VHH binders against o75319. Designs and how they scored, part 150

Target 1, 181 residues: o75319
Amino acid sequence: GNHIPERWKDYLPVGQRMPGTRFIAFKVPLQKSFEKKLAPEECFSPLDLFNKIREQNEELGLIIDLTYTQRYYKPEDLPETVPYLKIFTVGHQVPDDETIFKFKHAVNGFLKENKDNDKLIGVHCTHGLNRTGYLICRYLIDVEGVRPDDAIELFNRCRGHCLERQNYIEDLQNGPIRKNW
Below, E stands for the ipSAE of ESMFold2; O stands for the ipSAE of OpenDDE; V2 stands for 0.75 times the mean of E and O plus 0.25 times the DockQ between their complexes.

## First folded at step 10 (VHH)

Design H5 (framework vhh_etentamig_d1; at its last look DockQ between E and O 0.09; V2 from the best seeds 0.00; counts 0 for: pae O 11.1 > 2, placed apart)
Fold by ESMFold2, look of step 10:
Structure H5 (fold): chain B 181 residues (1-181), chain A 119 residues (1-119)
Amino acid sequence: as target 1 above (181 residues)
Amino acid sequence: EVQLLESGGGLVQPGGSLRLSCAASGFTFDDYAMSWVRQAPGKGPEWVSLISGYGDSTYYADSVKGRFTISRDNSKNTLYLQMNSLRAEDTAVYYCARYEDSFGAFDYRGQGTLVTVSS
């Protein structure tokens, strides 16, 4: 069905570019069929996403969709010039090593292909917070060598909301560094 | 209304096989990841397996990897679980469940089908 995801209205649609990185996080945009349940000011469509990115003087070069569903929007709702990648991420647990490796591979591939521009990697789950924040922070820690607390603080500030799930936070702070290969 | 109707359970000897089916109705089946959850007598529910809406991603509990295979036929709105090399500890009621991504949990499940593995 076209029910609005629980608490989705409570989150800022799009965060800010994380300084020193190519990441920007946002909540899942919702296709037109959801808008009958939304006030006009609550709407956040795929088109609205791109307009908000442009308003920040930024450009998306990749969207990584971490949801484990296809019901929110279809990839064809996005400009065909922007690559879209689905990484199915189970939501009730810390992402497994295979999911983490897929995310790292996608990010590293993007950075290689886009070394001569400044386009952003947009990352979302349903709320653009817990799964999104975890995988971005895991990348920064494991690949870029960022201290866990610094990665979390940077994500929270730029997303405009703090990571909520304690098992994710504890894994980032105290859990093992995951192998990159 | 959402309906999930499991079938295919029964009594089987250790080392045997069973195939479970789940007929789904009342929703757009391929929009949703689907799961099998089992509950042994006196135990809490255990997430057995998950399959994405188009079948292009799957996950299994460690206890069943290599023995169980989840699949779906979207043209028939049907979810399957092929269970091979069954063990006594696989004895449980098996439920078909719809995955709700925003919760990271299941929002609907069926009445279940009993699988008993016993000699």
Scores: ipSAE 0.538, ipTM 0.799, lowest interface PAE 1.9, mean pLDDT 92
Fold by OpenDDE, look of step 10:
Structure H5 (fold): chain B 181 residues (1-181), chain A 119 residues (1-119)
Amino acid sequence: as target 1 above (181 residues)
Amino acid sequence: EVQLLESGGGLVQPGGSLRLSCAASGFTFDDYAMSWVRQAPGKGPEWVSLISGYGDSTYYADSVKGRFTISRDNSKNTLYLQMNSLRAEDTAVYYCARYEDSFGAFDYRGQGTLVTVSS
């Protein structure tokens, strides 16, 4: 059966838009079947995600799901107007070049197609922190030329939680630039 | 080194009860959610129950809900499974597992303890 991800309740459901970017990070929303296992104030469904984004006066234009499972929610739980992209990303280890490339390609494609609006790229893994933070920062560093420490600080501040994994941080700070295309 | 050692399995009649234990070592026990998983003969593994690190949240498979109770004593680094109203279909090797959410899997599992429910 379904179970609540470990430590899932410890993280803010939705971060803030990262200034100067189209990124917003959030933890994985959970489909209705999980609600019975949560206190009402702990619930965070796909619907809640969109409500919270709206409360920030923002609009999601794309959701990138980095979780390694599909049990948390279904794409059908999302509005049809918001594209959903799954990039299976293993936790704990630095994403491989293929994963990084897929993420960059998706982001660039979105930006190219959405020049006429200000819709956000919503990115999440389980907690919306480590995998999510790494790939967003990797994009900012490799594609936007942002200084690694600035990217990390920006993400941490906007997500409301700091990247936890040293291997991710080290790779962002000192690792090589990955191919963008 | 992470170690998980299950105990308490055995033969029991239908309607009977057993209490399984899992002794954990080699890691900070309360930092991890723990699960029981079982595997019946000829079948794949089946998740049974999970308890959060501090024990404030418990989850059960529908097949065992109302009959099994998962608990833990973090002071003893021990996980428990109280099994009541046992059925023949509960016959399986029961494994203690450390839950790793990032992989959607268990990163460590014990050797298991056999539970046989038979008249």
Scores: ipSAE 0.000, ipTM 0.253, lowest interface PAE 11.1, mean pLDDT 91
ESMFold2 (binder alone), look of step 10: mean pLDDT 83; pTM 0.836

Design H6 (framework vhh_etentamig_d1; at its last look DockQ between E and O 0.42; V2 from the best seeds 0.00; counts 0 for: pae O 3.7 > 2, grease 27.8 > 24.2)
Fold by OpenDDE, look of step 10:
Structure H6 (fold): chain B 181 residues (1-181), chain A 119 residues (1-119)
Amino acid sequence: as target 1 above (181 residues)
Amino acid sequence: EVQLLESGGGLVQPGGSLRLSCAASGFTFDDYAMSWVRQAPGKGPEWVSLISGYGDSTYYADSVKGRFTISRDNSKNTLYLQMNSLRAEDTAVYYCARYEDWFGYFDYRGQGTLVTVSS
């Protein structure tokens, strides 16, 4: 259905590029069928996503969708020139090693194939915050060697919202580095 | 309009089995991942299991992995939780929840059904 996700309106649609990275986080765009339940200023469609990215003088090169539903928008709503990757990421818990690996693999693959440009990796879950923030930070920590607190601070600042889930924060700060298989 | 109604709870001995059901209405059932969450007395809510909209993916908390099985029948708008090898620590009110990614949690849940595991 076209039920608006809980608290979806409370979050900024799109964050800022994370300096020193190719990451940008955003909340899930909603297809047109949701617009009847939103004020015009609350609407955020796939088209709006790309417009907002362009307004930042950026370009998306990949979208990683971490949501666990397909009702929000269709991949067909996206330009054909921008790859779409679905990584089903369960809430309620810290992503498992497989999910983390899938995310890292996708990011590394993109970076390998996009060395000649500066296109961004757009990552979103429902709110583009907790799962999104965790996986981005996990990548920065495990792969780029960034200090956990620095990664979290960077994400929070760029997203315009702070990670909310304590188990994610705790895992990032004190958890082990995950295997890069 | 959204309604979730749990059933199947009861008293069971350690090592026993129980099957919970959740009848859903008021929304397109297979558009949503569904989960079971539980709350034990004096404790906060705990996520138990999640199943994708079409049932092709399932996930479990470590505490129940290998013992519980989540499933769904979309033709009946019903969610199930098969609980085997029950333990005292499984005692809780079990809630059916619609997955909506709020804080990694859910937007709707039922009134719950009590599961008591005791000798």
Scores: ipSAE 0.029, ipTM 0.410, lowest interface PAE 3.7, mean pLDDT 92
Fold by ESMFold2, look of step 10:
Structure H6 (fold): chain B 181 residues (1-181), chain A 119 residues (1-119)
Amino acid sequence: as target 1 above (181 residues)
Amino acid sequence: EVQLLESGGGLVQPGGSLRLSCAASGFTFDDYAMSWVRQAPGKGPEWVSLISGYGDSTYYADSVKGRFTISRDNSKNTLYLQMNSLRAEDTAVYYCARYEDWFGYFDYRGQGTLVTVSS
C-alpha cells in the first residue's frame, strides 16, 4: 500500500542527534508509491532520510525499524552499507520485556562493533515519537543510568516533538528499572 | 475494497478444538499484520491474537496463550486461528481483522464466525 499514516505529515522528518549518545530519531520514510498523495515538499523517502542525515554532517550505521508492518518501505531501498533491523513493536501498549531486551541487545551490539567511529543509530516507528522515544529512553535509563526526566527531556528536545502517550511517559517516570538479562 | 470472510465456527464441548479461517481480498495481504478479535454477548471486543505480515512475529492475549495458535498462508491470502482446550469463556463471535500499525489496532474486520463452547 500507498495510504499515508494519519498525522504523519505533522511531524518533522528527522530529529537531531541526541548529544552524548549515538541516537537519532525520525518518522518512517515512505517509498515512492506513497508520493502520489504528497506534495513535493511533504515527501520523505528513504533517499531523503540519508540526504537529511548527511546535511547534519552525520552518518547512519544502523537503522532500527520499530513498526509492526512492512508496507512503508523495503530494506532494499536503503544503501547496502547500512544495516537494518526490524523489531516488531505493538503500538499503544508499553513495549513488553522481550521487545525491550531486543532493543538493548541491538544497541549494545552496535556500540561494541562501532567503538572506533561516530556513526549513529537511527530509530523510527511510524511517527518517530512514542515507540521510538520510549525505547530510546528505556535504554538510557536502564543501561546508561540516566534519570527518567532527563532522558525524556533530551529525547523531546532532539526529536522536536514531545512524547504523547501517557502510559509510556508514566512507565518511564514511575515504572520499574528493567534489569539487564 | 477490503474483504475478510471468516469460517470454521460452531458448537464444541469444553476441552474441544476448532480451527478458524479467514479469506482476505482487496489488499496486499502480506503487507499487513492480521489479528483475531472476539466479542462475547454483552461485552466489548477483546484482542485475541496478532501475526506480522510474513508470520515472523506473533502476539497472544494472556487469556488464550498456550491454547490458541495464529498462523497465515500468504500464498492463499488466508489467516488461521487454531483453538485448543476450549472453555466456556471462549464463547464469542470471532472476527478476522486487519491491523493498522500507526493506530495500534484494527481498521477493517469481517462479519465474524460464532464459536459456542458448551456441554
Scores: ipSAE 0.505, ipTM 0.780, lowest interface PAE 2.2, mean pLDDT 91
ESMFold2 (binder alone), look of step 10: mean pLDDT 84; pTM 0.848

Design H7 (framework vhh_etentamig_d1; at its last look DockQ between E and O 0.76; V2 from the best seeds 0.00; counts 0 for: pae E 2.9 > 2)
Fold by ESMFold2, look of step 10:
Structure H7 (fold): chain B 181 residues (1-181), chain A 119 residues (1-119)
Amino acid sequence: as target 1 above (181 residues)
Amino acid sequence: EVQLLESGGGLVQPGGSLRLSCAASGFTFDDYAMSWVRQAPGKGPEWVSLISGYGDSTYYADSVKGRFTISRDNSKNTLYLQMNSLRAEDTAVYYCARYEDSFGPFDYRGQGTLVTVSS
């Protein structure tokens, strides 16, 4: 069956827009078939995502899906007006340089194409926390020159949850800056 | 009921090759990434390789890069591992495993197939 991902219920569905950036993070939305296993207040569908973004007076211009599976929802469940990009990101370990490069390339392309609007990049993994937080912070550090501790603090505050994986935090704080090309 | 059935193990000499297969049933195969996990005698499980649902992304442990190739045929619900240039340290029980983002790569595995690499 359509089992609910472990600990998914423990996380706020959608964070806040990260000031000074075009990012907003959220946990993976779950299509209607999962709702048999959820109380009504626990539901967070693709439709719920867009309603919550609208309630913040924001608009998504791109969704970057970092999950390594296709079972949570289909891109067809999203409005056709919102571009969708899947970047397969292995969990439990620091993303490799190829994955980091793909993320940077996607963000830079979005910023160029959307320089004349205020649309946001929505980023999610399963929980919208560890892989999501790592790649957003990696971008801010490497491309925008943000101090590691400032990037992590901004993400944690706006997501509403702190990055959990020690190896990610240590790599962001003490690891080398990655090449952007 | 989810079922994963591995086959293709056996005894090979160092430098030899084997192809493992895994027949999957009881779930929508192409919704899931799949992995190979191995366990040598007296040791804990070790992930070997991972492939995305449509086969367009793969990952390998450093110990097997360049020697092993993971693949899948979604029309047959089958996962494969081509193992070349085998070494004694590749001796293990090899498990087919269904990958789940929120669980480790060692969850939801079959009963395994034994590979022995010995002169």
Scores: ipSAE 0.367, ipTM 0.696, lowest interface PAE 2.9, mean pLDDT 89
Fold by OpenDDE, look of step 10:
Structure H7 (fold): chain B 181 residues (1-181), chain A 119 residues (1-119)
Amino acid sequence: as target 1 above (181 residues)
Amino acid sequence: EVQLLESGGGLVQPGGSLRLSCAASGFTFDDYAMSWVRQAPGKGPEWVSLISGYGDSTYYADSVKGRFTISRDNSKNTLYLQMNSLRAEDTAVYYCARYEDSFGPFDYRGQGTLVTVSS
């Protein structure tokens, strides 16, 4: 059977839009096959994701999936109107420059093509916290010039959970700026 | 029940090559990323390589980049590790492990296969 990710239930399904940005972070939605292992109130499907986003009076324009697995849900589980991008990102280690660049490129491309709307960039890993938080913060720091501590604080506040991995935090605070090209 | 069975280990000289295999059963193989992890004597486990469910993404530890190649045949539920240009420091027990999107403790791994690189 499909195993529920460890600690997945401990995290809020969906964060809040990060003010001044078009980012929103959430934990991975789980396809129907996982529901039999969850209480009704614990379920968080792709459909639930979009319902929760609507409850915030927001709309997703892009989903960036940072998980390194495809067992959680399929792109076919998403509306056809919302682009889905997979960036395979290994957990618990600082993403490499290529991964960072792919993320930045995707975000910049989206922003360029979506100047006429206010649709959100939804980013998730398994918990929507560490990998997700690092790459969002890395973007804010490297591309938007935000102070590392401000970026981290903003993400933590909006996600409703704090970045947990010290290596991610340390790299954001003291690591080098990554090339944007 | 999830089962992983490694094979292909053995004694090889420095500079030699070896190909490991892992037979998987008890789960939908292509839904899961698969990894190779090794543990040398007196050292902790080390991630060696990772491959996504459909094989469209791979990861390698710096120590094995350019020398090792991870692959999979989903029609056979089998994971492979081609090891070239082997070094003494590659000596370890190599484990096949199912990757549930976490670098944490192994959810499932095999019994391991010993690779010894020695002149």
Scores: ipSAE 0.699, ipTM 0.856, lowest interface PAE 0.7, mean pLDDT 94
ESMFold2 (binder alone), look of step 10: mean pLDDT 82; pTM 0.831

Design H8 (framework vhh_etentamig_d1; at its last look DockQ between E and O 0.43; V2 from the best seeds 0.00; counts 0 for: pae E 4.6 > 2)
Fold by ESMFold2, look of step 10:
Structure H8 (fold): chain B 181 residues (1-181), chain A 119 residues (1-119)
Amino acid sequence: as target 1 above (181 residues)
Amino acid sequence: EVQLLESGGGLVQPGGSLRLSCAASGFTFDDYAMSWVRQAPGKGPEWVSLISGYGDSTYYADSVKGRFTISRDNSKNTLYLQMNSLRAEDTAVYYCARYDDSFGYFDYRGQGTLVTVSS
């Protein structure tokens, strides 16, 4: 089906670049078939995503999709010049070490291959908040040495919404540093 | 009204096999990823496996990879779990769960079916 994800309308489509990083977070774009159920101002398609990024004077160099499905849009709906990576995450649980490693590996690979430009890594789950925020913060904490509370504050401010899932917040603040790169 | 009804549990010896079924009703089944979650006595719930709405993608916890196979028949609104090479640690109540992709969690589960693996 093409039903609008619950609460999807409640979230800002695209955040702002997180200063000092290459990250930008957004909610899942919805392909054209969903627009019949949306007011014009509520639409957020793959095309809208790229237009909004360009309006911020930024450019995407990688999209990391954390959803389990391609129901929302297909990779062929994206410019062929923008790499796309899907990393499946299971709900309710803090992402496991393998998922965290895949995310770190993708980010590190991107930074190496894009050292001579300023392109961004776009990360999304369904709402671009809890799963997205967890993995971005996990990276900043484990790889960049950012303090947990500083990573969370930076993400919340730049996404425009606070992380909501308490088990994720608890793990970021008090859980072990993950070393699996 | 959403209903999930598990069946197929029972007593089985180590190394044996068992097939669980989950009959779903009250929603458009193929719109949702479905999952098996288990809970051993005195333990918290453990995610076991997930299958996408059309069945094109499957995922497994490390503890069951290679032994369990999740599948679905969307024409019959039924989710399956084939469990092979069963071990004592697989003893648990197994729940069929619907994935709510809006919030990234399981929003409905059945009452479960008990699987006991013992000599």
Scores: ipSAE 0.166, ipTM 0.515, lowest interface PAE 4.6, mean pLDDT 88
Fold by OpenDDE, look of step 10:
Structure H8 (fold): chain B 181 residues (1-181), chain A 119 residues (1-119)
Amino acid sequence: as target 1 above (181 residues)
Amino acid sequence: EVQLLESGGGLVQPGGSLRLSCAASGFTFDDYAMSWVRQAPGKGPEWVSLISGYGDSTYYADSVKGRFTISRDNSKNTLYLQMNSLRAEDTAVYYCARYDDSFGYFDYRGQGTLVTVSS
């Protein structure tokens, strides 16, 4: 059935734009079929996502979905005006170089094509925290030259939750830089 | 009730091939990524392979890359694992497991099927 993802209720629906970047992280929105298992105030649909983004006076230009499932929502649940990109990312493991490259390539492509606007790159996994935080931080570190601790602190502050997975944190802090090509 | 039933295990010689199947029921099959996990005697469980709901993404452990192929038939609610070039170290109980993205691991697995690779 459409059981609520574990610990999904424990996380803020949407973070804040990361200053100096086009990134915003959020937990996965859930399609209508999940609503019967949620209190009204717990509901967070694709529509709610866009409403919350608008409340921040922002606009999504791209959604990157890092989950390894398709049961949460369908691309058809999103406005046609916002591109949707699926990057299947296994949980708990440090993403491999291919996954990292796919993410970087998608971000760079978006930035190249959206120089004339200030639309955001929305990134989510299930909780919008560990996989999401790692890949965003990895980008900031490898591509933007941000210090690892600064990247992590920035993400944590903006997401409203701290990265939890030690292997992700350790790789960001002490792991090798990944090639950008 | 979620049910996963493995089949296809057995004794095979090194270099041989084997095809495992898993019949799934009790949930919307194509909504979930499915995986194979194995546990060798005296060792902990390890991921073997993972496949997305629609089969458009796969993952393999380094130890089985190039030798194993995971696939699924959603019309039959069945998961498969084609194992080629089998090695002694592939000997294990193989479990069909439903992947839960929120958990980052499986939430259900079958009883397993034994694969023994021996001369």
Scores: ipSAE 0.800, ipTM 0.892, lowest interface PAE 0.6, mean pLDDT 96
ESMFold2 (binder alone), look of step 10: mean pLDDT 85; pTM 0.860

Design H9 (framework vhh_etentamig_d1; at its last look DockQ between E and O 0.26; V2 from the best seeds 0.00; counts 0 for: pae E 5.0 > 2)
Fold by ESMFold2, look of step 10:
Structure H9 (fold): chain B 181 residues (1-181), chain A 118 residues (1-118)
Amino acid sequence: as target 1 above (181 residues)
Amino acid sequence: EVQLLESGGGLVQPGGSLRLSCAASGFTFDDYAMSWVRQAPGKGPEWVSLITGYGDSTYYADSVKGRFTISRDNSKNTLYLQMNSLRAEDTAVYYCARYDDSYGFDYRGQGTLVTVSS
């Protein structure tokens, strides 16, 4: 089906580059088949994503898709110059260690292969908020040594929306450092 | 208002089978992955299985793989769990849970008791 995801219209399409990082977060772009159910100003397609990134004078070098479905858009709707990676694992309350490991591995691989440019890693789930924010913050905390509250504040400010799932926030603030990469 | 109502639990012998159902209402059922979670007496919750919104992928905990089958009927807004080759360790209250790839598990039913005993 092509139902608009619940609450999807409530979120800004694309955030800002997170300073000091190579991350940018956004909500899932919706392919043209969804646009019948959207006002023109509500549309946010894969093409719109790239236009908005370009307007920020940035360039995507990788898209990490955290959704469990391919109904929203096809990877073929993306420029061939932008690698696409889907990461989905078992639906635990908080993303599990396997998901965290896969995310960290993908980010570190990207940074190594892109050390000579300034391209960004785009990360999204359906709304570009809770799972997206959790994994970006988990990376910043575990790999870059950022304090939990600083990582959360940076994500919230640059995404333009605050993380909403309290158990994600509590895990980031009070959970163990994961050194599984 | 989101509602999830489990049914089909009961007493069954080891090696037997049961089929659990979960009636869903108050949301667009096919937009969400659905999961079964169980809680044995005196233990914490254990994830059992998950099925994607359109049923194109299914996932199972190692402890149940090959014995349990998750399915859904989106025309009836119903989630199912077929449990075969039941063991005493499968005794638990089984909960139907809604899963969102942004929010994780956000709603759970009241549960249905499955008891596997000679």
Scores: ipSAE 0.116, ipTM 0.498, lowest interface PAE 5.0, mean pLDDT 88
Fold by OpenDDE, look of step 10:
Structure H9 (fold): chain B 181 residues (1-181), chain A 118 residues (1-118)
Amino acid sequence: as target 1 above (181 residues)
Amino acid sequence: EVQLLESGGGLVQPGGSLRLSCAASGFTFDDYAMSWVRQAPGKGPEWVSLITGYGDSTYYADSVKGRFTISRDNSKNTLYLQMNSLRAEDTAVYYCARYDDSYGFDYRGQGTLVTVSS
């Protein structure tokens, strides 16, 4: 039950804040039970996540977990001061309109309630890349009016890895705008 | 070794109902989302439904929404698919499949045949 996700080690644990946004993407942190299977330098726990964010002189205000599993870590592994939102998102396929809407709604709600601070919206899936990148880019495109290529480039640069899935890229570049309300 | 064993398939008339079961072993059942996949003759596999490890979220293909219900009993390591209002186009071999969030559908059973016919 505690096997390391495939290719998980290949990705940077935490990206950079996306300039002009409140988004930061990261790969899934793993609870302590996974550490037995990792070298010390490979470990990335919920605690490590917050330490790395602090090292960037940032603060998380919300964590959006897009994974479709609960085996990686538990909400109780996070500080109580940081809200945790689970949006179960199946991998490898373009998220459906409901999932997209849930994500947008969560982001908008956060922004509305956090106008007085600069806390970040932390978003992750397993690798913090494809599902994460798609939904962040979809938000930027649909809600903020950002050009698709600009959104993708911004995400890729800040995450330190490029979106890999062609269906996600194609949908972002050429797909329709999704409902915002 | 991961094992998945489907049961409950059979012949049913259009509009009828059927309940499939999948017995899982060889892994921590509630750590994994589980799925049903079907393959009709001459067609590729179609993902029918997904359920999270603790059963708190489900997914359905558009073709089965409102008719099929996925559930699980983690105390019994068993996955279920309640199929109502069955149609001819639901005829297929139904497979139980484990979903790994990083890898995808990494294991499936031998399948159980569901035939919907008058």
Scores: ipSAE 0.180, ipTM 0.587, lowest interface PAE 2.0, mean pLDDT 93
ESMFold2 (binder alone), look of step 10: mean pLDDT 85; pTM 0.868

